# Ledger of designs, part 35: VHH binders against GDSL esterase/lipase 6 (GLIP6)

Target 1, 339 residues: GDSL esterase/lipase 6 (GLIP6), of Arabidopsis thaliana (Mouse-ear cress) (q9c996)
Amino acid sequence: KSSSTVPAIFTFGDSIFDAGNNHYNKNCTAQADFPPYGSSFFHRPTGRFTNGRTVADFISEFVGLPLQKPFLELQIQILNGTSNFSNGINFASAGSGLLLDTNKFMGVTPIQTQLQQFQTLVEQNLIEKSIIQESLFLLETGSNDIFNYFLPFRAPTLSPDAYVNAMLDQVNKTIDQIYKLGARRIAFFSLGPVGCVPARAMLPNAPTNKCFGKMNVMAKMYNKRLEDIVNIIPTKYPGAIAVFGAVYGITHRFQTYPARYGFSDVSNACCGNGTLGGLMQCGREGYKICNNPNEFLFWDFYHPTEHTYRLMSKALWNGNKNHIRPFNLMALATNKITF
Below, E stands for the ipSAE of ESMFold2; O stands for the ipSAE of OpenDDE; V2 stands for 0.75 times the mean of E and O plus 0.25 times the DockQ between their complexes.

## First folded at step 20 (VHH; framework vhh_6qgx_2)

Design f04 (from j02 with D57H P110S; at its last look DockQ between E and O 0.93; V2 from the best seeds 0.78)
Fold by OpenDDE, look of step 20:
Structure f04 (fold): chain B 339 residues (1-339), chain A 126 residues (1-126)
Amino acid sequence: as target 1 above (339 residues)
Amino acid sequence: QVQLVESGGGLVQAGGSLRLSCAASGFTFSSYYMAWFRRAPGKEREFVAAITSSGGHTFYTNSVRGRFTISRDHAKNTVSLQMNSLRPEDTAVYYCAAKEPGWSFLLSTSYAYDYWGQGTRVTVSA
C-alpha cells in the first residue's frame, strides 16, 4: 500500500469498473451477481464482471482505501440512515456507455445518469466539498458504444467518425460536469482492444482467428481524441489535473508477450461457451470454465480476468509514460507530480 | 413441456406478404425475449428479428429492416413476424426462438437461445 492524500475515490463508467450497481437494479439484465463471478477473491458474486477485483478495486487498495460500494447499494442505505461513503462511491454500470441509447433496453445506468446521481448527492450536501476536491475521479467507458456500432441489427445512422464525435461530446460534458461539482484529480482510461473480446464471435463479419481490426481502429480513433481532451483539462479547467490511462497499449503488450505476464491464452474466455468462449455468458446454463483463470486474459465473453486487471492496475499505478501520462496514478493520488 | 409452434409459412410471389406466427407454451412467455431466425438452403441459420420481453424494443437484421415487423401478444403467448415486400432471397425456413433477457450482442446469436420451434417454410418466387 502506498501513502495517498486522496480521501476518497469516485468511479464512473461501465462494466470495467462496476462494483455491483446493476445487481441493485432489478430492471437491469446485465448481471454478474451469480457464480462463478467473484470466485477468485470474494468467493461470492458481487456483481463485478470478473472472477475477482476490478481495476477500481486495485486502485483503492493501492491508495489504501476500502473498496467503494456501488451507489445503488448506498442509496438503499441512505434511505435507512446507515449510509457510509466516506471512502468514495462507485457509480459505474455494466453495459452502459457514453451514448444514452447504448444498451438502453437492458436497463443499464448511462453515464449521464451516473453523473446526475453524483450531482444529487453533492446538492444534498451529503458529500463535503472539501472531500470532493481532494478525491480521485476514475472514468472508463465507451467500449459498449464501440462494440454496439458493429452489431448486425444496428441501423446505419452515423459514420464511424461522427459516431466517435458523439461519444467525445459526452466525454466533454462529463468532464465539465464533474469539474463543476468539484473534481480536481481526474483519471480517464482509454479503451482496450475491444475488437479482441471473445464476444466478437457473435458478430457475423468478425474474424475468430484474429482480432476484429475494424473495431480496434475505431477504438484507437476514440482513444486518440480522448487523450487530446484529457491533455487540455488543466488548461481548460483551472486547478484540475488529469491523466490518460493508456489501457490499449497495456493490453496489447499482454497479447504480444503473453508468457511474460503469465498468460497461456489471450484469445478465449476462461468462462463461457462456444467459439472463443464468447457465445455464452459465464455462469449461464451450459457454461464451461477454465482450470486456471490466471492464465487467461479474458474472464468472460467481454471482460478481463482479475489477473489481467491486477497487471493493468499496477501499470497504471506506477507505470511510465507508455502506460499512463503525463504522470501515473500514484503521482496523481499523492501529489507527487512529475512530468 | 416447452413448445414453440410456427405457422403461416407458404409460397408467395415477390413483392407479396406473409404473416408468421409462433405459439409458445410451457414457459413464462412474458419473461423471455422472442426472436425469428431463418435458414436458407445451403446457408447457415441467421438472425432476422427480436423483441424484448415487454415488447418495448425490436431489433432487425439490416436486410429486412423496413419490410419486416416483429410483434408479440402476451395474452395469447404468441410472437408474430409480418413480412412485407418479400424477395426471393427471403426464401428460408423460419424459426421462432426464445431466450432469457440479457446482453444486446446475444440477440443475434442462435447459441444464446434456449427454445426453438420446428420452423415454417417460406418460399418467395421471382
Scores: ipSAE 0.770, ipTM 0.887, lowest interface PAE 0.7, mean pLDDT 94
Fold by ESMFold2, look of step 20:
Structure f04 (fold): chain B 339 residues (1-339), chain A 126 residues (1-126)
Amino acid sequence: as target 1 above (339 residues)
Amino acid sequence: QVQLVESGGGLVQAGGSLRLSCAASGFTFSSYYMAWFRRAPGKEREFVAAITSSGGHTFYTNSVRGRFTISRDHAKNTVSLQMNSLRPEDTAVYYCAAKEPGWSFLLSTSYAYDYWGQGTRVTVSA
């Protein structure tokens, strides 16, 4: 309720944020709008790719705003003349990435389209520019790009370094575009250790008794260069402030000290089947489910549990420089910034 | 009930060609992704090729790219694999499989396929 707290949150990226956009996209084959998704908090499927709330949900709660609605749900409401954008919009689409080709045949909404959706609302005066300039912008994507590099039916034409640089070119374009549309408070989160997801069991040459190191090298390469880009934002974009969420390090700590964080399993999917639980999507015929998702780092073959998202979100919200820098989300959201 | 029946296997000399066919029945063919897998002696099934339900996208393992072509015929409920420039390493039992659309990384995972044929043997001699 503080007048110094951001009035809205605008969210872009993939499944760490997606609140149900894929459900409203009939062309998309990446879905989680069926049981047992959503069973731990909502007690029904919402289209979120986890058993409960995502990072975007927890940040909304910490700020004191309602949980975000997905843009595609709101688009229906715009057509009916009943839209409400006063507390922000979630454009994120699970399975999307920085590169246009990433999961394109699955019908996901790539970040380029998410940005166009936001731009259209601004150009149509459906979001007040004064609200945008005071609002929080959350961004995270790239895990799908990196995972797809290792698919056995991919014919890669770029080295890992060149591929990561192509991803970062889109990061720069994304920041430039939202700034021009009014963004001034920007939080860009790093990737987690994508080489540790249970679905790696499907990849040739990926070990199943440890994380896939080659994939994590690419993720760390991306994360380091992303941090450099985020650090420059206040200089390159007058009036903008930005924070880098160090999700890789946050997640690595959960894996290193699992019992401290309530985990009994940091490798297997709670919901799935086959090696690591990583060979079948949760909820498909023949799936298995663990007794207590709160003890598992991973919910399904690719995505964290609600408990993991809660821990990540708390670290990003009020953590120290090891979690998020140069200051945390609470400081960014309340204008109580200490450099 | 659901049936996938492969045909077209046989003995062929290296450099030759074969066309495999898979006749599908007992399910809505146009709603499924179709794939070919193969099993060489002493090995597990490995992904060869897949095609989306519309036929708009095709996927190949690297060792067959440029030599094999997957296609589907919705009028005949068949999926085919045209195999050119065959090598002794292509010797295997070839299986037709079907799955619902989903995540990209499920295309190459045999565990993700709902229906399987009995296989047809391809032997490529030196």
Scores: ipSAE 0.685, ipTM 0.856, lowest interface PAE 1.4, mean pLDDT 92
ESMFold2 (binder alone), look of step 20: mean pLDDT 89; pTM 0.909

Design f05 (from j01 with Y32N D62N S110D; at its last look DockQ between E and O 0.85; V2 from the best seeds 0.73)
Fold by OpenDDE, look of step 20:
Structure f05 (fold): chain B 339 residues (1-339), chain A 126 residues (1-126)
Amino acid sequence: as target 1 above (339 residues)
Amino acid sequence: QVQLVESGGGLVQAGGSLRLSCAASGFTFSSNYMAWFRRAPGKEREFVAAITSSGGYTFYTNSVRGRFTISRDHAKNTVSLQMNSLRPEDTAVYYCAAKEPGWSFLLSTDYAYDYWGQGTRVTVSA
């Protein structure tokens, strides 16, 4: 554990960060609250879409904070007077995206709503302003937006460029909103190679012997522009500092040099069924599971294993500019900023 | 016992219309997504259309969008596929399928569906 000056972590985004919010939303169909999710660390499902801890969880551990509870769990506790968000809150929702329409029918909590939830707490004076200003804000979203663009039943409405622009518009709104609410330490993570997820096997035009290049091109387009937005945060928002987590490059290295990271399979899901293990969700009837999740990059049809998340988290925590820039999470969290 | 029974198939000329129906029994119909798949001669089964449990959302493969309409009747436990402006390439055996609600990208995957009908043949002549 590294010494940190951050009193809390507030997390927004999708299934990469979701700590179990969807579990408490009975109208949400994007669930991971059944075995064998969470089997490797929690030894029970928590709603996390992996076999153990997420990147958000590892970052919490690195800074020396307890894991953040999902907001929807805390909301229940607020109602019964037992709530405690001293270590921060996880607002992330699996299946959500930057765009409101992304998986809307699944009952996911879009980032707009996540932000509103946070805003409400602030307005109700349930979180001290001083705590907010010193806290770490983690954001990661957009993969579902990108993936959904390639769904066979998607009506074409926007060009890839226009679509990405719409995503980035929401990114700007998100940063603006959290800044106004007091955010000053911001980490925004890029997308991984979304075109490499096992779920691509469900796409008629996607290859199964290699990553879906078109999708990765779009992800890279988003990432590049995202980085530009993140880089101007200190200038645009006085007092705020920000880092860009280069998740794509990190993950790409895992794929390029799997043996260096203990991987024996960087293509198939550990848990699932069908082509690439990507045609069925883990834990559903008929699923198969690998013998050793630590050897797999992907846990299920869409999400990395705990091992992958661990490696990714370490790279983001104390990595160099190839992993995270202009400085790493450790620097962001401990006020030891070096450029 | 779960049953999905398709009806409404037949021979139709290009440009014509057919309405397929699927009667469901033996499971909680109102809690399931319903879909139509089709298998053309010599081809693999492909997704055609899906409808959410409440009927609030519908999904279509691109080739049938604007021509086909999926609907459901909870009172009758039926799902229907109105097919207009039929083309020879629409010739196939059409299957009704049911699945639990879930991820968007699973809608087009036959692997995700728990129950299947026997199919009804649609032939569109040139």
Scores: ipSAE 0.776, ipTM 0.890, lowest interface PAE 0.7, mean pLDDT 94
Fold by ESMFold2, look of step 20:
Structure f05 (fold): chain B 339 residues (1-339), chain A 126 residues (1-126)
Amino acid sequence: as target 1 above (339 residues)
Amino acid sequence: QVQLVESGGGLVQAGGSLRLSCAASGFTFSSNYMAWFRRAPGKEREFVAAITSSGGYTFYTNSVRGRFTISRDHAKNTVSLQMNSLRPEDTAVYYCAAKEPGWSFLLSTDYAYDYWGQGTRVTVSA
């Protein structure tokens, strides 16, 4: 009956959320801590894999909380006596996935390590349990796992179905672990149409004049089974409530009706080079950059622009059941429910 | 001036072995990933193998896995490709390449490599 806003947000996943963890990881080679990343809102590189704010940033703003700092920055600040965790923590690492081997050689922080980082803080009483139980948990990961399945130097031994099931096994473990650590308000976002990213241009047999259908079939299989897992959370985990963010459908509409969303280009990277702008990372020698990132769905070879993230975040925050269900993030974050 | 100089190419009988070397100068060798690519007659350049800057990870295209071995020597600024059990389809010009570390999917795309050698010819006869 009474309305309250969550006191904190705890964020896990990959580049849709990463606020700079990779920058603070000396051994990580998946970086965006150089120009022109961050040129729009921050006017400097922050380690975010886009030209401005991520989905995690927009959700923090909508909730009314300060933008999240990455966990690795906060660790440094704790040693200096200048930080606390009262408004939440962002554990996300760009390039990470559900499976341990996903981008392992790049030194990314896999979801298992992100969970261990959170667990350590809880066990050391650096976050009050009552805060955790009132807080919002944001999760999204799996695009990197699916993209890696198709890399030319991989030799996958699992069928697409078996690979997706291995990913979902880790989803189940992740939900179980955060629940045991106190999570009660859970938002788990689906994958977008990962077969449409410009970087697909380097994959064997991937078309460049349309999205890579085999990859999107895998993403949709994952998304459907993820929704099933999210739907049973309230009955499997007493006291927990959860929402499924239908990011696939949200972003697919941008590609289907680009003019409605201010896009003039939904296929090419604004910043990069080669076919689709997908063969070179933004900011590397010889890169090209578009005149107006706000007209592009993709910022670089793999990641949406700030404008795209803003549109996605608004749809998740205040959207209807086609965007997020059974109710939206605004309801989850304020304990208000609409059907 | 950046230089990548391949050596060790030549004519070899099927089933034989060759060792290619690439001497690197004019850039920070220890910070770069190193790779070998090849171009067969009438075909586009294709990825063969890569090795991380630390040497801790190696990657191979499927057709050479188990037969070719990439290695690097930080003291001599060299990258080598040991090619065993050679087949006629391995006939190509082999190129040494270098790039800064980055995303995993860029290891196999020649577009992402900053420096290239002129190549060394390998011919495998029946």
Scores: ipSAE 0.605, ipTM 0.816, lowest interface PAE 1.5, mean pLDDT 91
ESMFold2 (binder alone), look of step 20: mean pLDDT 84; pTM 0.865

Design f06 (from j02 with P110S; at its last look DockQ between E and O 0.05; V2 from the best seeds 0.00; counts 0 for: placed apart)
Fold by ESMFold2, look of step 20:
Structure f06 (fold): chain B 339 residues (1-339), chain A 126 residues (1-126)
Amino acid sequence: as target 1 above (339 residues)
Amino acid sequence: QVQLVESGGGLVQAGGSLRLSCAASGFTFSSYYMAWFRRAPGKEREFVAAITSSGGDTFYTNSVRGRFTISRDHAKNTVSLQMNSLRPEDTAVYYCAAKEPGWSFLLSTSYAYDYWGQGTRVTVSA
């Protein structure tokens, strides 16, 4: 077997990855830079939207690289005449989506801007092209787009099918753009069952005694078509290889067999308040917190616990084809691929 | 002590107009998002409109879009709801509310609002 892993990881998307970009964005109203965020592992807030490490953190550890720095932190270093890209760069912004309008008024960094940030570094020769071509690209986004489809204050929108197609148009543009900038090892993760997040309690007509089925149908529609796009990457983009992380199915197993994975609660937020713990952000005045986050699927009203992220990341790293396909991240990261 | 005091309610014929006003005191008005909710007879409170702290973004439930306009006046510490083309289904008690900035999905849930007025009654006759 090869002794080599990829030299760096470049990460794009939303809160499953965000390592603190929103904290460094003075315009952003979506924040997790206050207690009790980060109370597991880090023992302080880092701007991650969970109690500990994210999926990007665990994948970095499995590869053998230091945890990633958010781009906006590194941007200060570039401005001051220094740079630090030893483990790649994390561009992800919690609350962002595929569509430009998604959470725009909150000041999030949309995927289009994340891509421009990467493009600028490449065009300025701040990242060597040969390093990019050997590096792992992690992408996951779309949960915020789909959740927001059901908000009562949005203007009338496209049908679910047309809305998902607009999201997938941006997926295709994203892949085109990173490929042109040198990406060759691409991991694109599906959405989880977004209709199950505790924050659904805020939506009119969403059930609270079960997941919101209409929302999950829409997420599955996106996931199916995303997989089709990922499957053709090696044919459409010479020299590129790609994997589809089946996060929906991975998470569904946690919900179906909770005791097997150490969960006593797969529905309520560990940290929050109100119905499902989903009506108040963790850490706001009056919040409540569970005794053991490791027994909860959800940390706050929208986001998984560190324990859930660890389980997801293990399944993506070394799982079988039901979890990630056509091969897992370990195989992708070592270029030892058995078809 | 925080106070939100609504005014401008009353009886109006279908197709008519009313302007609701909400006077705010006891907090830093310019730092808060403002919203209107309403409760129709026999129904739960529902979201009507919201405006960001800067006034740069406004949001409306679909049934009032194009007919209602939310605005704010930082000099007077007031938020207003101009209601045009009124329909009988707009009949409700209208409440003014305030919250700190945050996640988008918090805009339309009454649980997320820190301060509430006592309400002003609007009756729209056929």
Scores: ipSAE 0.677, ipTM 0.849, lowest interface PAE 1.4, mean pLDDT 92
Fold by OpenDDE, look of step 20:
Structure f06 (fold): chain B 339 residues (1-339), chain A 126 residues (1-126)
Amino acid sequence: as target 1 above (339 residues)
Amino acid sequence: QVQLVESGGGLVQAGGSLRLSCAASGFTFSSYYMAWFRRAPGKEREFVAAITSSGGDTFYTNSVRGRFTISRDHAKNTVSLQMNSLRPEDTAVYYCAAKEPGWSFLLSTSYAYDYWGQGTRVTVSA
């Protein structure tokens, strides 16, 4: 391990970061552990909800670390005495959100439980405190919360503002908890344009010829307030530094200038079926797949392609303040913190 | 009370046709995704076809594509399965199923459906 970079990466959040945790949860229905998921890089499904690597994976590569294993895989290894946490852990769970009730029926691991899993390891002294303090913490969640607000049958009774407030309350709790556990290098990623996911075709009131504006407005509301929270981390939590990944703006540029980034389709899922490719999950019986995933922004009904993730990761790693602020991931990962 | 009642099953020769019908009641039919599943002797229940609430999208298992057609009638609260060019391997009990709107990415998975009929038997002889 290079002395100039972080020793490990700890990742929390939803399907954008999930490295295959749900695969090891037999009660979870949110799965990507079947073909053609993972076909482009891994040449097998790993539980990642894309055709290859996620942003978390690319960041690991940029830092020079092996990819982090999902916690639930490592938990099995702990039991057989073969566990290794030296490069960090992925706790993310596809379908999860900031709110406990988000996709609860799918058996997903909410962020509260993810954090508890991490806490347990720390309390058991399975991870050295010094390693934790020097490690990178990646967080991305909330899209499922926003999307679910617009579900027709089980819509929340809270106002949009109250709902977003509840989400942000959990964000604050999350930051507080990981700080107390030793986190000092924190990257929190904003939501993308959730209203543009192919899955919006599932929503009776959502347009299919354009993005769902109402949903994007709510995502932007969350993002704005999230940035405010991230910006005060160094003041509120002594010794901690933090960056806000502006994923929404990055993704919006892909949609606005698709040819610049090699995209020919920024609306439809490469893999799936139905309107926008968003009504049936990739790999399920009856699915269709595009010829070239690299030309598509979306891999499946909800998630970007590896190509999209690659572009996002580069923008976040060494991008300017339009992509990530107040500094980029490279700076966050290479600057030493004096305690 | 929610009810799904299948009809139209029977004995048919290979290459023949059948039309299955499912009458729905006790719920807002127009809001639900509808599907057909089947269980052959000694096998697990498998997805056959699905149709969205509006009827705008249809889905089929690979083995029946081009032979089977799913449709729905909102005025009658019915979903139908036209089965052409039947094969012995199509022999099964066919079930009608309903799924509420929302997350529909699992339309080909049985556990995602909320209501089920009792089934109608289709037997295709060689």
Scores: ipSAE 0.563, ipTM 0.831, lowest interface PAE 1.2, mean pLDDT 93
ESMFold2 (binder alone), look of step 20: mean pLDDT 87; pTM 0.897

## First folded at step 21 (VHH; framework vhh_6qgx_2)

Design i01 (from f03 with S110P; at its last fold request DockQ between E and O 0.93; V2 from the best seeds 0.82)
Fold by ESMFold2, look of step 21:
Formats: structure tokens, C-alpha cells, sequence
Structure i01 (fold): chain B 339 residues (1-339), chain A 126 residues (1-126)
């Protein structure tokens, strides 16, 4: 019998996935709907927080599906009765996190709301249950939670351990919710080394000549415990299969062996200003832009370039156990689940 | 021309209170986030407090949380900082600043603020 791929992708998380949800959210102050965002591939702003395609875009291309539309764009079409959900939906919101209060004042769409958006579509029978059970679910978030732990105006009453455990409680709730709604093929990506983002230059205690080690310790703590959660999914959730995308290690190799991956700069933002390019958002008055974004790991003060996302996505799609485990996204996207 | 004018500074005893005020003109006050920064002798400016354009969210550096309260008044185009239980380490020049809404980590970064006041001196004696 002929091989088959998943019919749809349902995407949850933050900026490595956000295809424009924040643009359609009038109350959101985290925006990238202005030049020079989108300049490399789309040649216009799309609301993506990079110069081109995100990880969600590349995974859609590898699967053979159209680039996903953001949910908030499709919500308008639902009211008009013209929506098409057969290819999947992108719920991700840049700046969102696992904890409800993370960037709440910025008007982002937190993971809890993203899940409610999906649940509402399922409960209203706007997505066929048979499609859901055969579809790929992509999840990644937590970097904003951890970065915000170190903001001088953030008042964390929790220890780092307790804070990470609160994040992981939401991970467990997220997996339980999507499983109950029919999810069976789950890819959960780890955090990258968030202590390396150029925006760390805004933190008074963060070094700028190296990554912020305390922040990366928290990210690795989260990632280790996330992998434990992902590993038990097939046992805890009958019929489900899951993979852990080791984005931390993937990104760390880009930083360790930059020339191998075409990078001349793995520390500074291509687009921004000030120390590391990290003191100003790309596109604001006085910004500077590098000559070739493809040679930079970071596009703006917080986000990777399209080239970095392409490399990450290739490693997740067809990589080995160091990149993604117990098997890669290609295997997950072509493997039918029987239960 | 945009102006931010602080007032209310002075000399107070430890444990005392002061209320700082910042009068804003030359821009649409209700569209801007407002903040207070301070500069102690021999130190760089540090973030003290911020308030969103709607007034719905307030933020404080750890050392002042529970002692200082930021507020804004759209009718008067003012932002205020009520400073209670003052300590000698609160001694500084206090600056009012304004920025457009944006990312959370821009709130505590002086470089992200477009408009600044001239400052008002607060001295807290032991």
C-alpha cells in the first residue's frame, strides 16, 4: 500500500510557530507586522517574528501541506462560513507562555486560550474527529516564561525549581486536553538556549560576552523534565505516539560550529541596535540591519533568522536521535496509528 | 514639544513618605506607557516602576515592591509615584519616562524610552 502523510497540522505555542495571530489581535503589543519583518521570503510583513518562514512553515512544506493560516484570520472566515480546516490551524502567539500571567499585559494569546480555541472548533464539529486523530500536533513554548523570571520588575515568589514545575504542570494539562480532543501524533519541542538571545543585554545582571548561564540552567531543567513527560505519552495515552524535539542541542551546535552551518555571527541580532543588537526591536526608529541575514543566527533581539529556522526544521524533520527522539518528524508524519 | 516635568522631591527622614508627580505634555498621554527610573550617586539609572497606557497593569523593581505605588491620571496628564517607608538607599534623582507599548522586557530598559524628564531629587536621611 502507498505511504501516507498526515492530513493536517495543528500548531500551538509561541514565536517559532506564530504565522500572524498577533497581527489579528488588536490588543496585542507584541507585533512584527511592519518592515523589515518578512523581507526575505514573503517580501512583506506577515506578522511572523522573523525575516521569512518559521518552523511551522517549513514543517508544513516538508509534510506537503499549504502554509498554515493563523487561527484569528480563520475565525473571521468561520463567521462567514468560508473556512477550510482540512489542512490544519496555527494557534500560536508570539510572546505567549505556559503560565497564564506570562506577558498577559501585552495581550498575547496564552496556551490556555489557544487550547480553548481548538476545543471550541472540535465541540462545534468544525473539524472532523477522524482528521484530528490522523493529524500532527506541534507544540513548543516556555522561553518567554523563563526569560521573564529574570526581569527586574517580575516578582517571582517561586524558586527556579518550583517555577519550572509550574510550567510543567501546564505541559501535562496541555497534553491531556489535546488527547481528549483526539490528538494521537504529538511533537513537543524543547526550548532553545534562551539565555543567548540578544535581548539579554537589557537584563542588568546578564553577561553580554557570553550567554546567560543561570537562564540556560532553567531552560535545561525544563527540557529534561519535558522529555520525561513526552516519553511516557505512549504509555499514559493509549494510541498516542510522541516525539521530543531537542531544539536546545540543535541550536547549541550552530553556536559551537558556526561555519559548518553558514553562520558568521551567532550572538548579535541582524536587525536591531545597541549591545548585541539587543536593545531595540527591529524596524523601530534608528534600527540597523546586517548585510546578509543568512549568516546570522538571530534576526531580531529575541528571534532566529529564517536560515536558522530552516536548519532547525530540517534537523527535526529527518534528523537522528540527537535532534529528535525516539524518531524524527518524517517518521511520525508517515506512521499510521492503530489502536 | 514633548515635555515631562517631575515635582515633589525633597529631603525626608527614613520611614517617611513622598509623592512624586510628572506632568506630561506634547504627546497623546493615554497612548503611552509611563515609568519612573532613578539614579543614585555613582550608579547607573535603574528601573523603579511602570504603568501601562490603560493603567491596568503596574510593575515594580523588587526593592520597592509594597512600598511604592505608581498611578496615572488621564484627566490631568500626570503620572505619580507614592513612596512610603523610605530608606536611605532610595536616595536618588528620580526621572519620569514615556514609551510606546511593546515587549515586556523593554519596560525596564532606559534605551527603550523616547521621552525623559529632567529629574527630581529625593534624599532620605538615616
Amino acid sequence: as target 1 above (339 residues)
Amino acid sequence: QVQLVESGGGLVQAGGSLRLSCAASGFTFSSYYMAWFRRAPGKEREFVAAITSSGGYTFYTDSVRGRFTISRDHAKNTVSLQMNSLRPEDTAVYYCAAKEPGWSFLLSTPHAYDYWGQGTRVTVSA
Scores: ipSAE 0.702, ipTM 0.864, lowest interface PAE 1.4, mean pLDDT 92
Fold by OpenDDE, fold request of step 23:
Structure i01 (fold): chain B 339 residues (1-339), chain A 126 residues (1-126)
Amino acid sequence: as target 1 above (339 residues)
Amino acid sequence: QVQLVESGGGLVQAGGSLRLSCAASGFTFSSYYMAWFRRAPGKEREFVAAITSSGGYTFYTDSVRGRFTISRDHAKNTVSLQMNSLRPEDTAVYYCAAKEPGWSFLLSTPHAYDYWGQGTRVTVSA
């Protein structure tokens, strides 16, 4: 553990961070614990919804910490007395969202439950308060909320604006809760261009020759308001500092200038089948896989490749204000903040 | 051998009701999501309703919400579609389908379903 960086990372959110929590949840139908997931780095499936490391993993490496274990794995270790929280905890769950009802039927762990899991540990004095206050908190979620809004069987209960507001209400609750629990270094990442995921091929109204613009508009709406919330954290929560990771812009640049980033395909999934590679999940019967995942933006019907995550993570770690603001993750993690 | 057999179709007047049934065999019924699709003349197959393995969650296309009810009976290995307030536009061949549990966006996509019935015809007259 470097004295110049955070002692631990606490991670909340969805598949961009999930280190395999869903794997340990027997009731969860969203799984990536079978080949060829994890083939590029781990050489085995870990429950991560990519061919290798996630953004959370790369950030852990950047700060000099071991890769995180999912909370549910650690929970088992707690029961047998072998638990180690030295590098923090990953609470993220692929498929989860800000709203409780988002993919609830799939058995994913919503953000509310993730937070409760953390709170329980704190209340049980299993994590030192001093560690919590010095630790990095990573949050990213909401893409599943946005995507689900466009599902054909969803009851139109709210306008896009009202729906996004409901999401943001949970964001505020989330920030309140982690702050009360001792969070002081907070990084909240925006959504990527959700409308560009290969899974859009399954939506009756979504184009396949271009990104689903309506969905991206909604994502941008969320992102804008999220940034506003993040920007006021230092004022609203004394002692807390926060950054907004502009993941949408980062990813959009990959799509706009693919060759600059080593991409040859920014539309199709590397692993899957059918239109855009998005009509079946990677690893399921009949799937196809590309020769080189590093050339693809998307690994499966919904999730980026390790290469994409690497590039994203680098941009967030030491990028400029176009990538992350008001300062970058390196600054946040080292407490060397330059505006 | 996997088999899905639909029944209950027929001719009804607008405003009438029908109850479709699908009998499943040859696979672990309780582990699968079940769904109803329909294909109207000259149209593509479209999602109508789905129900999770446990029956805890149901999903409907907008046009049938409030009128149709999907249910399942684990003891009988059947899935049913109660159709009330039928409309001429509901005229179609209705298909029973089964898929493994998975992501939400797969529920309404025909290609995601592993097993299909032969269909039962529903005709709603004006």
Scores: ipSAE 0.869, ipTM 0.929, lowest interface PAE 0.5, mean pLDDT 95
ESMFold2 (binder alone), look of step 21: mean pLDDT 89; pTM 0.914
OpenDDE, look of step 21: ipSAE 0.810; ipTM 0.903
ESMFold2, fold request of step 23: ipSAE 0.671, 0.692, 0.676; ipTM 0.858, 0.865, 0.854
ESMFold2 (binder alone), fold request of step 23: mean pLDDT 89, 89, 88; pTM 0.914, 0.915, 0.905
OpenDDE, fold request of step 23: ipSAE 0.864, 0.850; ipTM 0.927, 0.921

